# VH-VL binders against UPF0173 metal-dependent hydrolase Caur_2542: the designs that were tried, part 41

Target 1, 243 residues: UPF0173 metal-dependent hydrolase Caur_2542, of Chloroflexus aurantiacus (a9wi57)
Amino acid sequence: MATLGRNVTITLIGHGTFHLTTPEGRNILIDAWVDGNPVCPEPWKARVRENLAAIFVTHGHFDHIADLVDLARETGATVVCQYDMVPYLEGEGIPAAQLVGFNKGGTVTVADVRATMTTAHHSSTIYENGQIINLGTAAGYVLRFSNGFTVYHTGDTCVTMDMQIIGELYRPDLVILPIGDHFTMDPRQAAYALKLIGAKYAIPEHYGTFPILTGTPEALIEHCREFGVTTEVIALKPGESVS
Short names: E, the ipSAE of ESMFold2; O, the ipSAE of OpenDDE; V2, 0.75 times the mean of E and O plus 0.25 times the DockQ between their complexes.

## First folded at step 24 (VH-VL; framework fv_ozuriftamab)

Design u2 (from p4 with heavy chain S54N G55S; at its last fold request DockQ between E and O 0.91; V2 from the best seeds 0.86)
Fold by ESMFold2, look of step 25:
Structure u2 (fold): chain C 243 residues (1-243), chain A 122 residues (1-122), chain B 106 residues (1-106)
Amino acid sequence: as target 1 above (243 residues)
Amino acid sequence: EVQLVQSGAEVKKPGESLRISCKGSGYSFTDYYMHWVRQAPGQGLEWMGGINPNSGETKYNQKFQGRVTISADKSISTAYLQWSSLKASDTAMYYCARLGYDFRGPFYFDYWGQGTLVTVSS
Amino acid sequence: AIQLTQSPSSLSASVGDRVTITCSATQKVKWMHWYLQKPGQSPQLLIYLGSNRATGVPDRFSGSGSGTDFTLKISRVEAEDVGVYYCMQAWRYPYTFGQGTKVEIK
């Protein structure tokens, strides 16, 4: 197991939901599938709510936002999301004062985190009242902490050359990226994404939760060797942390 | 077209072992969890547990943990429920059920097997 | 575990009656599902994810509710609607069913 040594704790809650404790001791969540998440350990369902400062939302699919409204209302956490998602979330009962909407290329500061929204290539919809509701475009985030540690969460996406630009501009220390195949990058595509980005560490996500998501960390590691990628893969189990 | 076909009724004595089966067809077997649901005679439905037939990973209702084993053989699209030592209280109808999901959300049992009656008596 | 309590546990209805079955959960559940088990048959999906009808389910069946309180309604019962109705949640492990509501048609 790698050690980051940068006073940032990253925990896989399950699937695509991550809990981070920042260098200043603030708690944030990336996406919000918790209570209904079949792989989320029971203790973490309560713990994600403890002193939660912010929730960063990558896109509007159920496996990323199913618990978002409840968590936001219960905790008072700031919800950081794509601008077009704001009217929907306000209509669902999240107070406007808790919503920070912005768009690709923009940067906001929430808690001690400077977050830049990046491209991601994925759909972003929710099904309600017999209709499919468009929730804007999917996004990734570059999260820059107060001590300079930088995390790039790609969101749900295919591999894209934009990742090379993001790697060059932000020099992320750690990447969180999907490997599940079917709806996102497979392990081979993800290994190539790591080549483009050039980070020291990677945490795979978004695999195995549904049986159709067949990618594995072992396959990712194999393909990293194929491409000469030196990024260290940190395969967390739900509830496991690295710091 | 989706079909779940279970093995036939069983009559056993306490202490005997048993494995019952559920064969899925008309869909990609490894794309969906397979679960088992128990119904004692004249009683309601109880969830027992399920399996990811691709990875073999299982989840159990704690009531049944250690009392049954859920497994799958993806090469023949078949899930199994197994007891190492049956009790009279295991007398019940056992259903396999596919755990469904789609763009609307997860999870619900969308298709059910016909049931396997297991009778345990001396 | 989230316990689901159905009301009533049993009822007898005439063809054409409106029937309401409730399901109360001990904790919030995002979606409730409903199953019908006709005499001698396997359970079959009736309503999923709150209000969606399964394939082939007639429009006389409807589901509603949120939070901890959910309802299945049959607007005009028919003779073939006999059986035991179960609510079910797969929101949190362990997955649980209500105790069932037996519906007889006189």
Scores: ipSAE 0.778, ipTM 0.913, lowest interface PAE 1.3, mean pLDDT 95
Fold by OpenDDE, fold request of step 27:
Structure u2 (fold): chain C 243 residues (1-243), chain A 122 residues (1-122), chain B 106 residues (1-106)
Amino acid sequence: as target 1 above (243 residues)
Amino acid sequence: EVQLVQSGAEVKKPGESLRISCKGSGYSFTDYYMHWVRQAPGQGLEWMGGINPNSGETKYNQKFQGRVTISADKSISTAYLQWSSLKASDTAMYYCARLGYDFRGPFYFDYWGQGTLVTVSS
Amino acid sequence: AIQLTQSPSSLSASVGDRVTITCSATQKVKWMHWYLQKPGQSPQLLIYLGSNRATGVPDRFSGSGSGTDFTLKISRVEAEDVGVYYCMQAWRYPYTFGQGTKVEIK
């Protein structure tokens, strides 16, 4: 397993949910599919709740927010999300004081992390009471930690030239990106994304949780070779960490 | 039309091995989990486990862990449930069921096989 | 494991009656489903994710609830509704079913 040496611990909880520990010792989640996540290891279902400071929400699909409300309410963690999602989350019982809504291009500081919301080409809607509810648009995040370590989580997305912009503007050290295909990039697209971004490390996500998500880290690595991408792919299993 | 067609009824003795099958059609077999649910005579439904037909990864109810094996052959869109050594207590109706998902959410059994009755008696 | 307890375990209704079946979980469950197993048949999906009717399910069936308490209602029971109803949670492994509610018509 790769060693980042940047005093930030990244753990794959499962699917598209990640747990990070900041240099200050703050625990944050990217998205929140935990208790109902079929690949989330049982011990982590409890562990994610320990000293949880914030949850960064990429978009509103169930495989990313199924546990959001409960986790937020149980832990008091600050929920960081697109502004459009705030009223919905309030309606679900998350106190307004816990909600930080902003939008793409904007930057907020939560749990000692400077978070910039990025564009992701994907949707962000839910279904309730017979209606599709718009929760904004899918997003990613550039997370800049106090020690200069920068993580770019692309969110659920297809490959886009916007990724090159992110790569150039923020020079992320590590990228978290989906490779599962069907609902997000396939491994080849993801490899091209890595070409655009130019990060040293990459953690693939959003594969294998459903049978239809056929992308694999191996395929990603192969396609990285195709495009001359030298990014080190860190294929975490659920419950595994890199630091 | 989605259909799950299971193999026929089985009459076995304790200690015998058995493999029953469930063939899916009318959908992409590798896009959905396939699970097995047991129903003992006059009893309720009991989840046994499931498989990712694409990867072969399985999840078992611990109650049945080590006693049964769930497998799949995606080339023929067929899932299997097998015992190496049957017990009388394995007498039951066995259902395969597709674990469905849609925009609303996941993990409901939207389609079921017709069931395979397995009778184990001395 | 999350245990699901249905109430009642059995009931007898007249055609046109309102039927209510409850399912109580030992833990909070987000994904609760309801199935009907008609006599001599395989289970069939009735309600998924608490309140969504499966394809072909008539609107006399409705599902509601959250947390630990869920309810299936039949506004006007018909003869074809005879069978055993099961709630099921798919929130945590192992997936579990309620013990079933047998519905008969007088």
Scores: ipSAE 0.943, ipTM 0.964, lowest interface PAE 0.4, mean pLDDT 97
ESMFold2, look of step 24: ipSAE 0.770; ipTM 0.910
ESMFold2 (binder alone), look of step 24: mean pLDDT 93; pTM 0.952
OpenDDE, look of step 24: ipSAE 0.924; ipTM 0.952
ESMFold2 (binder alone), look of step 25: mean pLDDT 93; pTM 0.950
OpenDDE, look of step 25: ipSAE 0.920; ipTM 0.950
ESMFold2, fold request of step 27: ipSAE 0.750, 0.726, 0.732; ipTM 0.904, 0.899, 0.898
ESMFold2 (binder alone), fold request of step 27: mean pLDDT 93, 93, 93; pTM 0.953, 0.954, 0.953
OpenDDE, fold request of step 27: ipSAE 0.942, 0.941; ipTM 0.964, 0.963

Design u3 (from p4 with heavy chain G50E Q65K; at its last look DockQ between E and O 0.90; V2 from the best seeds 0.00; counts 0 for: pae E 2.2 > 2)
Fold by ESMFold2, look of step 24:
Structure u3 (fold): chain C 243 residues (1-243), chain A 122 residues (1-122), chain B 106 residues (1-106)
Amino acid sequence: as target 1 above (243 residues)
Amino acid sequence: EVQLVQSGAEVKKPGESLRISCKGSGYSFTDYYMHWVRQAPGQGLEWMGEINPSGGETKYNQKFKGRVTISADKSISTAYLQWSSLKASDTAMYYCARLGYDFRGPFYFDYWGQGTLVTVSS
Amino acid sequence: AIQLTQSPSSLSASVGDRVTITCSATQKVKWMHWYLQKPGQSPQLLIYLGSNRATGVPDRFSGSGSGTDFTLKISRVEAEDVGVYYCMQAWRYPYTFGQGTKVEIK
């Protein structure tokens, strides 16, 4: 297992949900599919709630927000999301004081994390009570920690030239990106995304949870070799951490 | 049309082995989890476990773990439930069920097999 | 494991009656699903994700509820509605069913 050595711990909770402990010891979550997540280890269901400072939300699909409202209400964590999602979440019972809405290109500081919202090319809707509710556009995040360690979480997306701009502007150390195919990038597209971004590490996500999500870390590694990408792929199992 | 066709009824004695089958057709077999559900005589439905037919990964209700093995052969679109040593208490109707998911959300049994009656006695 | 308790356990209704079946969970679930097992048949999906009718299910069937309390309603029962109705959750492992509600039409 690689060593980051930057006082940041990254744990795959399952599918697209990640838990991070920051250099200042703050706990954050990226997306919120936990209790209902079939691949989330049971101990981590309780553990994600411990001293949770913030939840960063990439988009409104069920596999990313199914537990969001419950977690936010139970923990008091700040919910950081695309601006147009705020009225929906407030209506679901998250106190306005917990909501930080912003948009693509903007930067907010929550806990000890500077978060810049990036593009992602994906739909963002939820189905409730017979209605399809638009929850804005999908997003990614560049998370810069207080010690300068920088994580780019692409969100659910295809590969796009915008990733080259993001790589040049923010120089992320680590990228979290989907490889599952069908709804997101496949492993070959993800390897090309890593070429565009340029990072020392990558953690694949969003694969294997549904049988149709056929991408694998092994395929990602093979295609990184194909494109001459030297990024080190860190394939976490649900519940595993790297630090 | 999606169809789940199960193997025929079985009459067995305690201690015998058995494998029953569920063949899926009318859909991409490896795109959906397959589950097994038990119904003892005169009783309700009880979830036994699941398999991802693409990679063969399984999960079991702890009540049945070690009592039964779930497997699949994706080349013939078939899932299996098998016992190495049957007990009289294994007498039940066994259903396979496909775990559906919709863009609205996941995890409901959208199609069921016709059932396989397993009788273990004498 | 999340226990699901249905009420009533059985009922007898006349054609045209309204029927209400409740399902209570021991902890919150996101969605409840409902199945009908007609006499001599395998279970069939009736309502999924709380309120969505499965293909071919008539609009006299409706589902509602959230949290721990869910209901299935039949606005005007028909003779074909006989069978055992089960609620089911697949939100957390292990998946569980209610004990069933037997509906007889007289």
Scores: ipSAE 0.607, ipTM 0.836, lowest interface PAE 2.2, mean pLDDT 93
Fold by OpenDDE, look of step 24:
Structure u3 (fold): chain C 243 residues (1-243), chain A 122 residues (1-122), chain B 106 residues (1-106)
Amino acid sequence: as target 1 above (243 residues)
Amino acid sequence: EVQLVQSGAEVKKPGESLRISCKGSGYSFTDYYMHWVRQAPGQGLEWMGEINPSGGETKYNQKFKGRVTISADKSISTAYLQWSSLKASDTAMYYCARLGYDFRGPFYFDYWGQGTLVTVSS
Amino acid sequence: AIQLTQSPSSLSASVGDRVTITCSATQKVKWMHWYLQKPGQSPQLLIYLGSNRATGVPDRFSGSGSGTDFTLKISRVEAEDVGVYYCMQAWRYPYTFGQGTKVEIK
């Protein structure tokens, strides 16, 4: 297992949901698909609810927010999301005081994490009462911890030159990025994304949960070689952590 | 069109082994979970387990764990349910069912096999 | 495991009658589905995700509910609607079914 040595623990909960513990000991989630997540380990269904300080939401698709409202209600965690999602979440009964809505390019500080919302090329919608409801656009996050450790979560996305901008502006230490194909980058695109970003570590996500998501960490590593990318790929299984 | 075709009825004795099959067609077999559901005579439906045909990962109802094995051969788009040692209580209709997905929510059985009747008696 | 209890277990209706079937869960469920198993046939998807009719399902069928209580309604039952109806949750493993509701036509 890789060691980051930065006093931040990153755990893959499953698919696109991650649990992080900050240097201050605060627990945060990136997205929230837990109870209905087929790959989420059973013990983590309860554990994610323990002392949860915040949930950073990348976009509104079910495989990222299926448990968002329930977790927010149960834990009182601050929900960080694109502003377009705020009215919907209020309508779902989340108190306004728990909602931090902002937008791409903006930065907020939640749970001692300085979070900048980034671009992501993807959609953000839900289905309700026979209609597709727009919840803004898909986003990523640059999370800067108090100790200087910086994580770039790309969100669901294809590869884009915007990633080079993020790499240069924020110089992330670790990247979380999808490799599952079909709905997001395939491993080769992800490898090129890593080339653009220039981070030391990468955690692949959004693969294997559904059979159609065929990308693999092994393929990512192979394509990293293709592009001369030296980023260390940390392939976490659900329930596994790196710190 | 999507079809799940299961193997024919089986008549077995207690202690015998058995493997029944479910062949998918009309869709990409490796893009969907395949599940097995049991229905004892005159009884309701009971979920047994699932398989990801792409990687072979399985999940079982604890009730059946260790008693049955779910597998798949993606090269022929076929899922299997097998027993190493049948019991009389295994007498039932067995259905395979594809787990469909939708952007509104992922998991429902959108297609079912015609069922395989397994009769176990001495 | 999440237990699902349907009510009633059986009913007899006349063609044109309104039929209501309920499904109660022991805990909150987000993904509830309904299946119909006609006599001598495999189960078939009827309603998915609480309120969505499967392809080809007539509009006389409707589903509603959330949390622990779900309902399937047939506005005008027809002879072809005879069979056993099952609710099913796919929210938590193990997936579970209700005990079924047998619908007969007088």
Scores: ipSAE 0.859, ipTM 0.926, lowest interface PAE 0.6, mean pLDDT 96
ESMFold2 (binder alone), look of step 24: mean pLDDT 92; pTM 0.944

Design u4 (from p4 with heavy chain G50N G55D G56S Q65K; at its last look DockQ between E and O 0.62; V2 from the best seeds 0.68)
Fold by ESMFold2, look of step 24:
Structure u4 (fold): chain C 243 residues (1-243), chain A 122 residues (1-122), chain B 106 residues (1-106)
Amino acid sequence: as target 1 above (243 residues)
Amino acid sequence: EVQLVQSGAEVKKPGESLRISCKGSGYSFTDYYMHWVRQAPGQGLEWMGNINPSDSETKYNQKFKGRVTISADKSISTAYLQWSSLKASDTAMYYCARLGYDFRGPFYFDYWGQGTLVTVSS
Amino acid sequence: AIQLTQSPSSLSASVGDRVTITCSATQKVKWMHWYLQKPGQSPQLLIYLGSNRATGVPDRFSGSGSGTDFTLKISRVEAEDVGVYYCMQAWRYPYTFGQGTKVEIK
């Protein structure tokens, strides 16, 4: 397992949900599928709630927000999301003071994290009470911590040339990206995404949780060799951390 | 059309081994979890466990862990439930069920096998 | 494990009656599902994800509720509605069913 050595701890909660402890000791989540997540270890269901400062939301699909409202209300964490998701979340009972809505290209600071919303190419809806509710467009995030460590979470997406621009502008140290195929990039596309971004580390996500998501970290590593990508792949199991 | 076809009824004695089967057709077998559910005579439904047939990973209800083995042969789209040593208390109807999900959310049993009656008596 | 308790355990209804079945969970559950097992048949999906009717299920069936308390209603029962109704959660392992509600037509 690699060592980051930058006072950031990144834990895969399961599927596409990540817990991060920042250099200043603040706890954040990226997405919120926890209690109902079949691969989330039981101890982490309680642990994600401990001193939770913020939840960053990539898009509105159930496998990313199923626990969002409950977690936000229970913890008081600030929810950082695409602007068009704000009215929905306020209607679900999250106080307006907890909601930070913004859009692609904008930057907000929450806790000790500067977050820039990036493009992602994916749908964003939730099904509720017999209706399909549009929750804006899918997003990724560049998270810049107080000590300069930078994480690019692509969100659910295909590979896109925007990733090269993001790599050049923000020079992320670590990328979190999907490899599951079917709904997102497959491992070969993800390896090419890493070529475009140029980061030192990558953590694959969004694979194996549903049997149809057949991508594997091993396939990602092989395709990184195919493209001459030197990014080190850190394959976390649910509940595992890197720091 | 999705179909789950189970092996026929079994009459066994305590201590004997048994493997029952569930063959899935009309869908990509490896794209869905397969689950086993039991129903003792005159009783309700109990979840036993599941398998991801693409990688053979299993999960068990703790009540049945060590009592049964769940497996699959994806080359013939078939899941199995197996006992190494049956007890009279294993007398029940056993169903396989496919775990469904879609854009609306997870998880629910959308299709069920016809059931396999297992009778264990001396 | 999340325990599900249905009420009532059994009932006898006349055709056209309104039937209400409740399901109470020992912990929060995001979605409740409902199955009908007609006499001599396998269980079949009736309501999923709280309120959605499975394909072919008549609109006299409805599901509602959230948190720990969920309800299945039959607005006007028909003779074909006989059987045992089960609520079920697949929110957390182990998956669990309610004990069942037997519905008979008198």
Scores: ipSAE 0.694, ipTM 0.872, lowest interface PAE 1.7, mean pLDDT 94
Fold by OpenDDE, look of step 24:
Formats: sequence, C-alpha cells, structure tokens
Structure u4 (fold): chain C 243 residues (1-243), chain A 122 residues (1-122), chain B 106 residues (1-106)
Amino acid sequence: as target 1 above (243 residues)
Amino acid sequence: EVQLVQSGAEVKKPGESLRISCKGSGYSFTDYYMHWVRQAPGQGLEWMGNINPSDSETKYNQKFKGRVTISADKSISTAYLQWSSLKASDTAMYYCARLGYDFRGPFYFDYWGQGTLVTVSS
Amino acid sequence: AIQLTQSPSSLSASVGDRVTITCSATQKVKWMHWYLQKPGQSPQLLIYLGSNRATGVPDRFSGSGSGTDFTLKISRVEAEDVGVYYCMQAWRYPYTFGQGTKVEIK
C-alpha cells in the first residue's frame, strides 16, 4: 500500500464516493452512493455513518447522491453543495442548518477543511417523478486540510485547460479523477489531465462500477508514460485506504 | 437480438455438486451485470446475487452467501451458478437476468434467461 | 431488507376490465419496477422507474407512485395479460420483489 504520510486517510467506498478522515479525526464523504452501490463493501455501509461530519457533493447525478438525503438525515452531517441544490435538498427534508450552499470559485470551511468549488465539464440533474430536475452544474473540489495537505477532486468531467489553473494555483498533493470513459474522461484524457495538474499522487475513480466503464488504472499508467507524467497512481479497490 | 440461454434441467441428490450456466448473445457480454434469481415451486422471485463479467466481481444476497458461487467466463460469454453441496430446499427454477441501466439511474432486469429447473430429492 | 407487499395477492377480471395492483414498501424507494410472468414463461420487464413502459409494452399498462406506495394499472385487461405481476426495488441491496399478484381472466 502506498503511504502519504500526511495524517489523512482516504478510502474508496465505491465508484465516485470517497470517505476521508481529517487530521482532526473528522470523517467526511465526497458524494454519497453507498447502500445501492454495486461495488460498495458491505461493512462500509455502516462505517460511513459513524461520526460523519460532512458530505461534499460534486453534482446531482444518482450515482453520486442516491444516499445523500438518507445519510444527512441519519447522521446530521453538514451537506456541502452548489447552491442550486439547496432548495431541492430542503424539499427532501434536510434541515437548512445542515446545508452549506456556495458556488464555483468560492471557498467554505467545513469540518476543518477549507473547500474551494471548482469547475467541471459535466451535467448535474436528477430524474424524479417523471421529470428531469436541474441541480446546477457539475463541480469539483480543492480540499485543503489543516496540515497543508491538499486534495483536488476533479468531479465528473472531461479534460480541461482549467486543470492547469488548479494545478498552479493550489498545487494539490493528490488528485482524484475519473477514468471510466463513456460518461467521463478515458484513461488517456485523464493522463493528460494529470500532466496539466502536476500532482504527486493520483487516485482513479468512476471505473468498473458499471461494466460499460472500461477504463483501467493500468491504462492510465501507460498513458502517463506517454505524456511523461511522473504522478504516482494509487489504484484503490472499494474498501481500500491510503494514508 | 439479445438472448440469454441457460443450461438444461437438472435432477440431483442431496450432497451433490452442481453448476448451471447462462450464455449471453447479441450484446457485449462484459458491458452488463448478470444476476441470478430463484423461484421455488409455486413461490415468488428471490434475488440471489450478481457478477460483473468484466472483472468477475460478485455480490450476494446474504441468504445465499456461502451456499452458492457465481462466476463467469467472458471468453465464451457465459455466467455460472454453482453449489458444492445441494439441499432439497435448493429445488427451484433459476433464472439469469441481465441488469440494464438507464441514464436516469435505475437498474432493472431487461432480459431474462428461459430458466433452469433444478430438482433435488433423495 | 426492504420488504414489498402487493395487493391483492390474486384477482379475477373480465376482458376489458380495469385492473389495479398496489405495491407497498417498508421504506421509501426511488426506483420501482414491475415484471410480468406469464404462465410457463420467464419474467419480463413491464414498467421501469415507476412509470416507464418497457419496449413493446402496450399503453394500457401504466405505473405510478412514489415513496412507499406504487401502483400498476391495466386500463383494459386482455386475455394475454394473464400471469403473475411482481414489483421490485433495486434501490437498496438486497434487491427484493413483492410476493406477486396473480391475474386471471373470467
């Protein structure tokens, strides 16, 4: 297993959902697809609910928010999201006091994490009662922990030149990015994204969960070589952690 | 045309091992989850588990975990359900079903095999 | 596990009658599907996501509902509609089915 040595534990729950433990010992989620996630390990369905302080939401697609409302209501965790989601989540029964809505370029501090919302090229909608509901636009996050460790979660996205801005502006230590193709970047695009960002570590996500998502960490590594990218790829399996 | 073709009926005794098969055709076999559903005589449908044929990752209903093994051979587009030791209570119709998906999110069984009848008796 | 209870367990209708089947869940589900198993056949997808007809399904079939209560309706039942209807949720593992509703024609 790779070691970061930064007193932050990152666990892949499955697909696009991650569990993180901060230096202060706070538990946070990035997105929330757990109970119905086909690759989520059974033990983690309960573990994600333990002392959950916050949920950072990248966008509104079902494979990212299916369990958001339930987890928020069960745990009292603060839900951090694009402001467009706030009315919908209130309508779903999440108390206003649990909702932190902001927008791209903005920064909030939740659970001792300084979080800046970034752009992502993707959509953000949910299907409900026969209608497509717009929940804003897809986003990513730059998460800065109290000890200086910085994680850039790209969100669901294609490769964009904006990633170079993020790389230069925030100098992330670790990047979480999709490689599954079909709905997001393929491995080659992701490798180029890593070239732009310039981070030391990368965790691929959003592959394998649906069989149609054909991207692989091996392919990512191969294409990193193609572009002269020296980023260390940490391919976590659901339930696996790095710290 | 998408088709799921299952192996023939089986008559077994308690304690015997068994593996039944489900072959997919008319689609990319590795692009869809394959599930197994049981139906005891005169009873309803019961989900048993599934497999991702692309990487052979499996998930089981806790009721059947340890009792059955789900596997796949993607080279021949075939999924399997097997028992190491059959019980009389395993007597049932077994269906394989492809899990379709929609952009709107739902997982549903869009195609079913014809079923394999397994009879276990002394 | 989420339990699904259908009502009624069985019914007998005349051709042309309106048929209503309900499915009640022990907790809220966002996705509900309906299957029909005709006599001697495998189940077949009828309605997905509560209200969407599968390919080839006649418009006399309709689905509705949300939360814990879902309904399948047949506006004008035909002889070919005989079989057992099942609701199913794939919202949470394990996937679960209703106990089934047997529909017969008088």
Scores: ipSAE 0.711, ipTM 0.886, lowest interface PAE 1.0, mean pLDDT 95
ESMFold2 (binder alone), look of step 24: mean pLDDT 92; pTM 0.940

